# Designs tried in a protein design chat: VHH binders against Iron-regulated protein A (irpA). Part 27

Target 1, 312 residues: Iron-regulated protein A (irpA), of Synechococcus elongatus (p12608)
Amino acid sequence: LITNQTIQGFVDQVVVPSYVSVAAGATQLEQALQTYQQAPTAANLEAARQAWRVARDRWEQTECFAFGPADSEGFDGAMDTWPIDRQGLKTAAAQPVEQREDSRKGFHAIEELLFAATEPTLSDRQHLVILATDLTKQAQGLVTRWQQASDQPAYRSVLLSAGSTDSAYPTLNAAGTEIVQGLVDSLSEVASEKIGGPLETQEPDRFESFVSRNTLSDLRNNWTGAWNVYRGQRSDGVAAGSLQQRLQQQHPVIAQQLDQQFATARQALWAIPEPIETNLASPRGKVAVLTAQTAIAAVSDTLERQVLPLVQ
Short names: E, the ipSAE of ESMFold2; O, the ipSAE of OpenDDE; V2, 0.75 times the mean of E and O plus 0.25 times the DockQ between their complexes.

## First folded at step 11 (VHH; framework vhh_8cml_1)

Design s5 (from s2 with S103H; at its last look DockQ between E and O 0.81; V2 from the best seeds 0.00; counts 0 for: pae E 5.4 > 2)
Fold by OpenDDE, look of step 11:
Structure s5 (fold): chain B 312 residues (1-312), chain A 124 residues (1-124)
Amino acid sequence: as target 1 above (312 residues)
Amino acid sequence: EVQLVESGGGLVQPGGSLRLSCAASGFTFSYYAMGWFRQAPGQEREFVALISRSGGSTDYSDSAKGRFTISRDNAKNTVYLQMNSLKPEDTGVYFCAAKRGYHYYPTSASYDYWGQGTQVTVSS
């Protein structure tokens, strides 16, 4: 099922471009926050908030492949730990960001300050710049680890060498397993945790991006990221040698099922009333959220039960 | 069959140390983040610590920060919790848990597998 072309498409058409996009988004956020710090106008605040959303959206598209450097070198933790330590964040403004716990930095730390009910103070604006600078550093670091060799090989090379002697992935299927498992895990997390937690307790503040009211965007971008991996590219269509194409060729029934399930999940996610945080308790909102949860879980289950065994 | 088996609990004096271990089997250990929770008598289960798949990232509760260290050995399918400077309020049953995914959720509902727990008692 998995070929070198599959892995190459995954890495070069999805993973690396996605992380590059994240770094670019982080950079733009940093610039926006610097502008806001220098000139704290309502327009500049809004611009910074929009920049955060853009950067966040791009990051959420990477959730299904947060293995490798994102995990092993702590980039994911530094960038996207949730929930944040709100008390610690307030008191740690003077602490070097590189020395901080992950719960006191990253996307959600920025979110807490940037989307507060009251406008950020001078101190907050300064803190935001520090946080954004670090976020950019982390994002760029992650890109570097995938693209460039240092004391360790570029992770791109690690995956592309699957099946070779001394490879971290001793077979193509090993690499395939990593890819499919990432899809399974991320979509399961979306269904059972990101959506499931708040839905179960009916507590909107348990949504990950509650402060910014950006949770629905996060979830949609989680879907998008998974869809990109499945198709082997970020643009429209199906990449040659992609998981989707290979399944279509070798297991058309499974492919058709997955295609339909992805579509169903998309439809459900985009049918949720905006914002999800304020609609969780409404009759319409509850049904819509549950529908999306079920649809996403179905994708994950099919991947886990029918696709994963094909690559293990 | 999935199994998480905790060990290393016991009675210790305030200021003492314990090292808990959790041996995992029945699933691909390296695909899971691992966590520790604890439950005191009459209290709800609470988050203590979490470690990412490769061990590159960790998270701690406020109470655990600076005193506890979570680590893992993927070759041994084992996660550890080094507990230093123990306090009476640290008394409880400590549970090992496994979580799919890459993000940290300090809620029990986020975890897929649980151990039976090991008793930790801190008392003079």
Scores: ipSAE 0.096, ipTM 0.587, lowest interface PAE 3.7, mean pLDDT 93
Fold by ESMFold2, look of step 11:
Structure s5 (fold): chain B 312 residues (1-312), chain A 124 residues (1-124)
Amino acid sequence: as target 1 above (312 residues)
Amino acid sequence: EVQLVESGGGLVQPGGSLRLSCAASGFTFSYYAMGWFRQAPGQEREFVALISRSGGSTDYSDSAKGRFTISRDNAKNTVYLQMNSLKPEDTGVYFCAAKRGYHYYPTSASYDYWGQGTQVTVSS
């Protein structure tokens, strides 16, 4: 099922452009926070908050391919750890960012200082710039680890060498397993933890981006990221050699089911009224959230039970 | 059939050390972040330490920082907790736990699988 074209398209049309987009968003957020620190106007605060949402949107589309350097070299932890240590974050300003636990830096640390109060304090504004500089460094570092060789090969090269002797992916199917497992893991976590956790506890602050009211956007971007990987590109259409195209050719009944399940999950997820954090208060809102949870879980289940065996 | 089996607990004097191990089976270990939690007598389970799927990231509770070290060996399907400078407040049952996915959480509610626990007692 998995070809060299499948892997190359995944890396070159989805993964690398996505990480480049994240780094650009992080840079824009850093610049907006520097401007806000220098001139703490309401307009500059709004611009910084919007820049955070843009960077966050781009980051959340990368969740299903967080394997490799994002995991093993700590980029994901440094950028996206949640929950944060709220009390420790307030007292950590003197601690160098590189010495901090992941719970005191990254997107959610920035979110806390930027959104939790009506207006950040002077010390918060100084701290935000420090955090955003580190976020930009991490995002750029992740791009570098995929594109450039150093003491270790570029991760693009690791994936494109699948099937070669001494490769981390000794067969094309080993690389395919990583790709499909990433889809399964991301979508199952959306259903079971990101949606399921708050539903089980009935506590809105269990939604990951509760502080900024950005959780529904996060979930929609998680779906979009998975959809892009499945189709092999970030634009409309189906990429040649993509997982979707290969399944259509070799297992058309599975492909038809999966295409419909993705569409059903999208419809359910976009039907949730914003912000998702207030949906726990009403029966109608709970039904919308439960419907989306079920639909997303169905996509993950089909990927795990019917597609994953085809690449193992 | 998932199993998480802790070992290495016991009785130790204050200031002493213990090394806990947790052997995992029945799932693909490298797809799971691993955590250690403890339950003191009469209390809820509380977070101690976490390690990412590959071992690239770790996190610790305030009480564990600087004294405990989590590590893993994916070839042996085992996670470890090196516990140094033990105090009576560290007494409790220590559980290993596994969480599938890319995000990891320092809360017990987020973990999919749990071991039976191993008793650690710090007293003179």
Scores: ipSAE 0.120, ipTM 0.575, lowest interface PAE 5.4, mean pLDDT 89
ESMFold2 (binder alone), look of step 11: mean pLDDT 85; pTM 0.856

Design s6 (from s2 with G101S; at its last look DockQ between E and O 0.63; V2 from the best seeds 0.00; counts 0 for: pae E 15.1 > 2)
Fold by ESMFold2, look of step 11:
Structure s6 (fold): chain B 312 residues (1-312), chain A 124 residues (1-124)
Amino acid sequence: as target 1 above (312 residues)
Amino acid sequence: EVQLVESGGGLVQPGGSLRLSCAASGFTFSYYAMGWFRQAPGQEREFVALISRSGGSTDYSDSAKGRFTISRDNAKNTVYLQMNSLKPEDTGVYFCAAKRSYSYYPTSASYDYWGQGTQVTVSS
């Protein structure tokens, strides 16, 4: 099922362009926060808040391939740790950012200072620029680790060497397992933790992006990222050699089921009224959220039980 | 506080069997893939077995394949390692570990929580 074209498409059509897009979004957020600090108007605040949402959208599309450097070299921790240490964040402006615990920096630290109050204080505006500069550095570093060799090979090269002697991926199927497991783990996390946790406890502030009311967008972008990996590209259509195309050719019943499950999950997830945090307050809102949870879990279940064995 | 507590270790003769258990608390067990690692004296910790969150997928080191079986019971928050046909080289401390990391590749760096270990000794 997994070919060199499958792996190359995954890396070159989805992963690398996605991380480049995240770095561009982080740069634009940094610029918006610099402008807001220099001219703290209501318009500039809204521009900074929107820039955060755009950068967040791009980042959340990378969840199903946050393995390798993102995991092992601490980029995911530095960029996306939640919950944050709210008390420690209040005093953290005196700490060099490179010396901070992950709970005092990244997307959610920026989210807290930018969205929690009606308007950030002067100190918050100065602190936001520091945090955004670090976020940009981390996002650019992740791109570099995928694209550029240094004292370690570029991670692109690690994946493209699958099946070679002494490779981190000794077979094409080892790389395929990583790709499919990434999909399984991301979608399972959406269903069981990101949606399931708040539903189980009935606590809206257990939603990951409660502070900005951005959780539904996060979840929709998690779906989009998984969809892009499955199709092997970030544009409309189906990429040659993609997981979807290979399944359509070799296991058409599984492919048909999975295509339908992705579509059902999208429909359910986009039917949830914004913000998802409000929907815990009503029975009809709870049904919409439960429907989406079930549909996303079905995608993950099919990937784990029917697709994963095909790449092992 | 997150805890993983291993049990079921002991002394056995070569060719014998042991069943290890790992009881989890302080986190939502069904959200985590579970693994077993072992460490002989003076050696690095090595991967033994991994089981997915639902139990639908398993992976084994070459030395464990065919002799050991990993399983889990999400209702009891417990993961097991059935160890058959034990050899003296299986001697070591066996650690339970949990991961929510996206990486399937079986490296110790990807695991979030670790138990304190249980001793397995295969006398020769």
Scores: ipSAE 0.000, ipTM 0.209, lowest interface PAE 15.1, mean pLDDT 87
Fold by OpenDDE, look of step 11:
Structure s6 (fold): chain B 312 residues (1-312), chain A 124 residues (1-124)
Amino acid sequence: as target 1 above (312 residues)
Amino acid sequence: EVQLVESGGGLVQPGGSLRLSCAASGFTFSYYAMGWFRQAPGQEREFVALISRSGGSTDYSDSAKGRFTISRDNAKNTVYLQMNSLKPEDTGVYFCAAKRSYSYYPTSASYDYWGQGTQVTVSS
């Protein structure tokens, strides 16, 4: 099922470009926050908030491949730890960001200050720039780990060498397993935790992007990220050698099922009333959220039960 | 408070078997991949086994392959390690650990939570 072309497309058409996009988004956020710091106008505040959303959306498209450096080298923690330490965040403004716990920096720390009910103070504006600078550093670091060799090989090379004698992935299927498991886990997380947690307790403040009211965007971008991996590219269509194409060729019944399930999940996610944070308890919202949860879980389940065994 | 509590360790003869358990609390168990590590005296902690969130996939160290089986019961918030055909070199403290995502790489750096460990001694 998995070929060199599959891995190549995954890495070069999805993973690396996605992380590059994240780094670019982080840079733009940093610039916006610098502008806001220098001129704290309502327009500049809104511009910074939009920049955060853009950067956040791009990051959420990467969660299905958060393995490797993002996980093992702490980039994910530094960028996207949740929940944040609100008390620590408030008191640690003077602490060098590189020395901070993950719960006191990253996307959600920026979110806390930038989307607060009250306008950011001078101190907050300064703090935001520091946080954004670090976020950019982390994002760029992650890109570098994938693209460039240092004391260890570029992770791109690690995956692309799958099946070779010196590769961390002894077979193409090993690499395939990593890819499929990432899809399974990320979509399961969306269904069971990101949606499931708040839904179970009916506590909207348990949504990760509650402060910014960006949770629904996050979830939609989680879907988008998974869909990109499945298709082997970020643009419209199906990449040659992609998981989707290979399944269509070798296991058309499974492919058709997955395609329909992805579509169902998309439809469900986009049918949720905006914002999800204020609609969780409404009759319409509750049904829509449950529908989306179920649909996403179904995708994950099919990947786990029917696709994963094909690559193990 | 997050807790991982290992049990089932003890003294066993070469060729014997043990079943380790790790009871988890304070976090959503089914959201985490679970792993087992071990540390022999004077040695670094080493990877033993990993199981995905749903249990659909597993990975083992070369030493563990064919002898050890990792499993989990999400309803009980428990991960298990069945160890068969134990050898003296399997002696050490066995640690249960949780990580947010499954990864093929068996690195300890990726794990978020750790237990205190349970002693396994294989000796004649």
Scores: ipSAE 0.018, ipTM 0.428, lowest interface PAE 6.7, mean pLDDT 93
ESMFold2 (binder alone), look of step 11: mean pLDDT 84; pTM 0.857

## First folded at step 12 (VHH; framework vhh_8cml_1)

Design t1 (from s3 with S54Y; at its last look DockQ between E and O 0.92; V2 from the best seeds 0.00; counts 0 for: pae E 3.9 > 2)
Fold by OpenDDE, look of step 13:
Structure t1 (fold): chain B 312 residues (1-312), chain A 124 residues (1-124)
Amino acid sequence: as target 1 above (312 residues)
Amino acid sequence: EVQLVESGGGLVQPGGSLRLSCAASGFTFSYYAMGWFRQAPGQEREFVALISRYGGSTDYSDSAKGRFTISRDNAKNTVYLQMNSLKPEDTGVYFCAAKRGYKYYPTPASYDYWGQGTQVTVSS
């Protein structure tokens, strides 16, 4: 099922471009926050908030492949730890950001300050710039680890060397397993934790991006990220050698099922009333959220039960 | 069969140290975030330390910060908790827990598998 072309498409058309886009978004956010720091106008605040949303959306498209350096070298934690230590965040403003715990930096730390009910103070504006600078550093670091060799080979090369005896992935299927497992785990987490947690307790503040009211966007971008991996590219269509194409060729029944399930999940996620945080308790919202949860879980289950065994 | 087996607990004096281990089997260890939780008598289970799949990220409770260190060895399917400067309030049953996926949470309900626990008693 998995070929070199599959892995190459996954890496060069999805993973690396996605992280590059995250780094670009982080840079823009940093610039916006610098502008806001220098001129704290309502317009500049809104611009910074929009920049955060753009960067966040791009990041959420990467969660289905947070393996490799994203995890092992701590980039994921540094950028996207949740929940944030709200009490410690403000008191740690003077602490070098690189020495901070993950719960005191990253996207959600910025979110906490930038989307607060009251406008950021001078101190907050300064803190935001520090946080954004670090976020950019982390994002760029992650890109670098994928693209460039240093003390370790570029992670791109690690995956592309799959099938060699000395590779971290001794077979093409080993790499395939990593990819499919990432899809399974990320979508399962979306269904069970990101959606499931708040839905079960009916506590909207358990949504990860509750402060910014950006949770629904996060979820939709989680779907988008998974869809991109499945198709082997970020643009419209199906990449040659992609997981989707290979399944269509070798297991058309499974491919058809997954395609339908992805579509159903998309429809369900985009049918949720905006914002999800304020609609969770409404009859319409509750049904819509449950429908989306069920649909996403179905995708994950099919991947786990029918696709994962094909690469193991 | 999925198993998490804790060890290393015991009786120690205040200021002492313990190193807990949790041996995992029956699932792909490297695909799971791991955590240590504890439960004191009459209290709810609370998180102590969390670690990501490949150990790049960790999180600690306020009480554990600066004193406890979580680590893991995926080759040995084991997660560890080094506990230094132990206090009487650290007394309780310590549980190892596993959660599938890239993210960890401080919420016990989020975890898929649990050990039986090991007793830690800090007393003079």
Scores: ipSAE 0.761, ipTM 0.890, lowest interface PAE 0.7, mean pLDDT 96
Fold by ESMFold2, look of step 12:
Structure t1 (fold): chain B 312 residues (1-312), chain A 124 residues (1-124)
Amino acid sequence: as target 1 above (312 residues)
Amino acid sequence: EVQLVESGGGLVQPGGSLRLSCAASGFTFSYYAMGWFRQAPGQEREFVALISRYGGSTDYSDSAKGRFTISRDNAKNTVYLQMNSLKPEDTGVYFCAAKRGYKYYPTPASYDYWGQGTQVTVSS
């Protein structure tokens, strides 16, 4: 099922452009925070908050391919660790960000200071710029790790060499398994942990982006990232050699089922009223959230039970 | 058959060190985040440390931070917990656990597989 064209499309049409988009968003967030620090108006605060949401949106579309350098070289940890150490964050401004534990930096550290109930102080604004500069560095570093060789090969090259005995992916199916497992794990985690955890505990602050009320956007972007990987591109349509196209050609019943399940999950997710954190308070809101949970789980289940065996 | 087998527990005096190991088999180890949890008598299991699939990200409970180090060796399918400056309050059964996926959580209910545990006793 998986060909060299499939892998190349995944890397060149989805992964690399997504990480480039994250780096651009992080840069824009850094610039907005610099402006807010220089001129701390309500308008500049709101612009910085919006820039955070844009960068966050782009980052959340990369969750289903957070393998390789994102994990092994600490980029995901540096950018997206949650929960954060709230008390340690308050005192961490004196600690060089390069030496901090992951719980004192990244998206959620910025979120804590930027979206707090009390307006950011002068010290907070200075700290926010430091955090955003590091976020930008990490996002740019991740792009570099995929595109450029250094003391390690560009990860693009590692993945495109799948099927070579010397590759980290000694068969095309090994790369295919990584891609499909990423879809399964991301969508399963949305259903079971990101939605399921807060529903089970009935504690709204167990939603990952509770502080900014951004959790529903995170979930919608997780869906979008998975959809882009499945289709093999970030734009409308279906890429040649994509997982979707290969399934349409070789297993059309599975492809039709998956296409419908993705569509049903999208409809359910976009039907949840913002913010998801308040939906725990009413039976009507809970039904909307449960409907989305079930629909997302169905996509993951089909991928795991019917597609994974085809790439192993 | 999935197995997680802890070893390296024992009796140690306060201020001492132990290194726990957890050997994994029956699943693709590199697809799982790994965690260490502990349980004192009469208490619920509590989070100690976790490590991402490839070891690039770690997290610790407040009580472990600065004293314990989690690590993994995917070539050996093994996760480790280096415990330094041990205190009597660290006494308990230490379990390793595995969670499939990219995101990891300190909540015991989130983990798919559990070891049988190894006893750590910190006493004079």
Scores: ipSAE 0.364, ipTM 0.713, lowest interface PAE 3.7, mean pLDDT 90
ESMFold2 (binder alone), look of step 12: mean pLDDT 85; pTM 0.868
OpenDDE, look of step 12: ipSAE 0.725; ipTM 0.879
ESMFold2, look of step 13: ipSAE 0.334; ipTM 0.692
ESMFold2 (binder alone), look of step 13: mean pLDDT 85; pTM 0.867

Design t2 (from s3 with Y104W; at its last look DockQ between E and O 0.91; V2 from the best seeds 0.00; counts 0 for: pae E 3.3 > 2)
Fold by OpenDDE, look of step 12:
Structure t2 (fold): chain B 312 residues (1-312), chain A 124 residues (1-124)
Amino acid sequence: as target 1 above (312 residues)
Amino acid sequence: EVQLVESGGGLVQPGGSLRLSCAASGFTFSYYAMGWFRQAPGQEREFVALISRSGGSTDYSDSAKGRFTISRDNAKNTVYLQMNSLKPEDTGVYFCAAKRGYKWYPTPASYDYWGQGTQVTVSS
């Protein structure tokens, strides 16, 4: 099922471009926050908030492939730890960001300050710039680890060497397993935790992006990220050698089912009234959220039960 | 069969140290984030520490910070909790837990597998 072309498409058409996009978003956020710090106008605040949302959306498209450097070198933790330490964050403004725990930096730390009920103070504005600078550093670091060799080989090369002697991935299927497992786990998390947790307890503040009211955007971008991996590219269409194409060729029944399930999940996620945080308690909102949860879980289950065994 | 088996608990004096181990079997260990939780008598199970699947990221409760260290050896399918400067309030049953994937939460309900626990008692 998995070929060298599959892996190459995954890496060069999805993973690397996605991380590059994240780094660009982080950079823009940093610039917006610098502008806001120098000139704290309502317009500049809104511009910074919008920049955060853009950067966050791009990041959420990467969660299905958070293996490799994102995990092993701590980039994911530094960028996207949740929940944050709110108490610690308030007192950490003078602490070098490199020394901070993951719960006191990253997207959600910025979110806490930037989307507060009251406008950021001078101190907050300074703190935001520090946080954004670090976020950019982390994002760029992640790009570098995928693209460039240093003390370690570029992770791109690690995956592309799958099946070669001494490779971290001794077979193409080993690499395939990594890819499919990432899809399974990320979508399962979306269904069971990101949606499931708040839905079960009816506590909207358990949504990860509750403060910014950006949770629904996060979830939709989680779907988008998974769909990109499945298709082997970020643009419209299906990449040659992609997981989707290979399944269509070798296991058309599974492919058809999975395609339909992805579509159903998309429809359900986009049918949730905005914002999800304020609609969780409404009858319409509850039904819509449950529908989306069920649909996303179905995608994950099909991947786990029918696709994963084909690559293991 | 999935198994998580904790060991290393026992009785220790305040200021003492313990090293807990959790041996995992029956699942692909390297695909799971691992965590330690504890439960004192009459209390709810509470988060202590987390470690990502590769060990590249860790997180601790406020009580554990500066005193406890979580680590893992994927070759041995084992996660560890080094506990230093133990206090009477650290007394409880300590549980090892596994969460599939890259992300984790400090909520017990988020974890897929649990051990039976090991008793830690800190008393003079």
Scores: ipSAE 0.275, ipTM 0.677, lowest interface PAE 2.1, mean pLDDT 94
Fold by ESMFold2, look of step 12:
Structure t2 (fold): chain B 312 residues (1-312), chain A 124 residues (1-124)
Amino acid sequence: as target 1 above (312 residues)
Amino acid sequence: EVQLVESGGGLVQPGGSLRLSCAASGFTFSYYAMGWFRQAPGQEREFVALISRSGGSTDYSDSAKGRFTISRDNAKNTVYLQMNSLKPEDTGVYFCAAKRGYKWYPTPASYDYWGQGTQVTVSS
């Protein structure tokens, strides 16, 4: 099922462009926060908040390929640890960011200082620039680890060497397993934890981005990231050699089921009214959220039960 | 089939050290984030330390920061908790837990598999 074209498309059409997009978003956020620090107007605050949402949305499209350097070199932890240490964050402004625990930096540390109060304080504005500079460094570092060799090979090269004895992926199916497992794990996490956790506890503050009211966007971007991986590209259509195309050719009933399940999950996610954090307040809102949860779980279940065995 | 087996607990004086181990079997260890939780009698399990699938990221409770170190060895399917400067408040049953996926959470309900626990007792 998995070919060299499948792996190359995944890396070159989805993973690398996605991480480049995150780095561009982090850079834009850093610039918006620098501008806000220099001129703390309401317009500049709103621009910084929107830049955070853009960078966050781009980051959330990478959830289903958080293997490799994102994990092993601590980029995901540095950028996306949640919950944060709110008390420690308040007192950490003088602590060099490169010496901080992950719970005092990254997207959610920025989110706290930027959104929790009506307006950030002078100290918060100074701290936000420090945090955004580090976020940009991490996002750019992740791009570098995928694209450039140093004391370790570029991770692009690791995946493209699949099927050789000097790769972490000694067969094409080993790389295929990583790709499909990433889809399964990301979508099951959305259903069971990102949606299911808050509903189980009945606590709206268990939604990951409740401070900014960005959780529904996070979920929609998680779906989009998985959809892009499945199709092998970020644009419309079906990429040559993609998982979707290979399934259409070799297992068309599974492909038809997955295509329908992805579409059903999208419709359910986009039907949830903003913000998702208030949907715990009404039974009708809870039904919309539960419908989306079930639809996303169905995608993950089909991938795990029917697709994963084809690449193992 | 799935097993998480903790070891290394015991009795220790305040200020002492212990190293806990958790041996995993019956699942693909490298796909799982791992955590250590603890429980005093009549209380809920509470988060102590968490480690990502590859070990690249860690998180600690306020009480564990600076004193405890979580680590893992994916070749041996084992997660460890090095506990230094132990206090009577650290007394409890320590559980190893596993969660599939990229994210880890301090909430016990998020975890798929649990060990039976190992007793840690710090003399008051």
Scores: ipSAE 0.395, ipTM 0.725, lowest interface PAE 3.3, mean pLDDT 91
ESMFold2 (binder alone), look of step 12: mean pLDDT 85; pTM 0.866

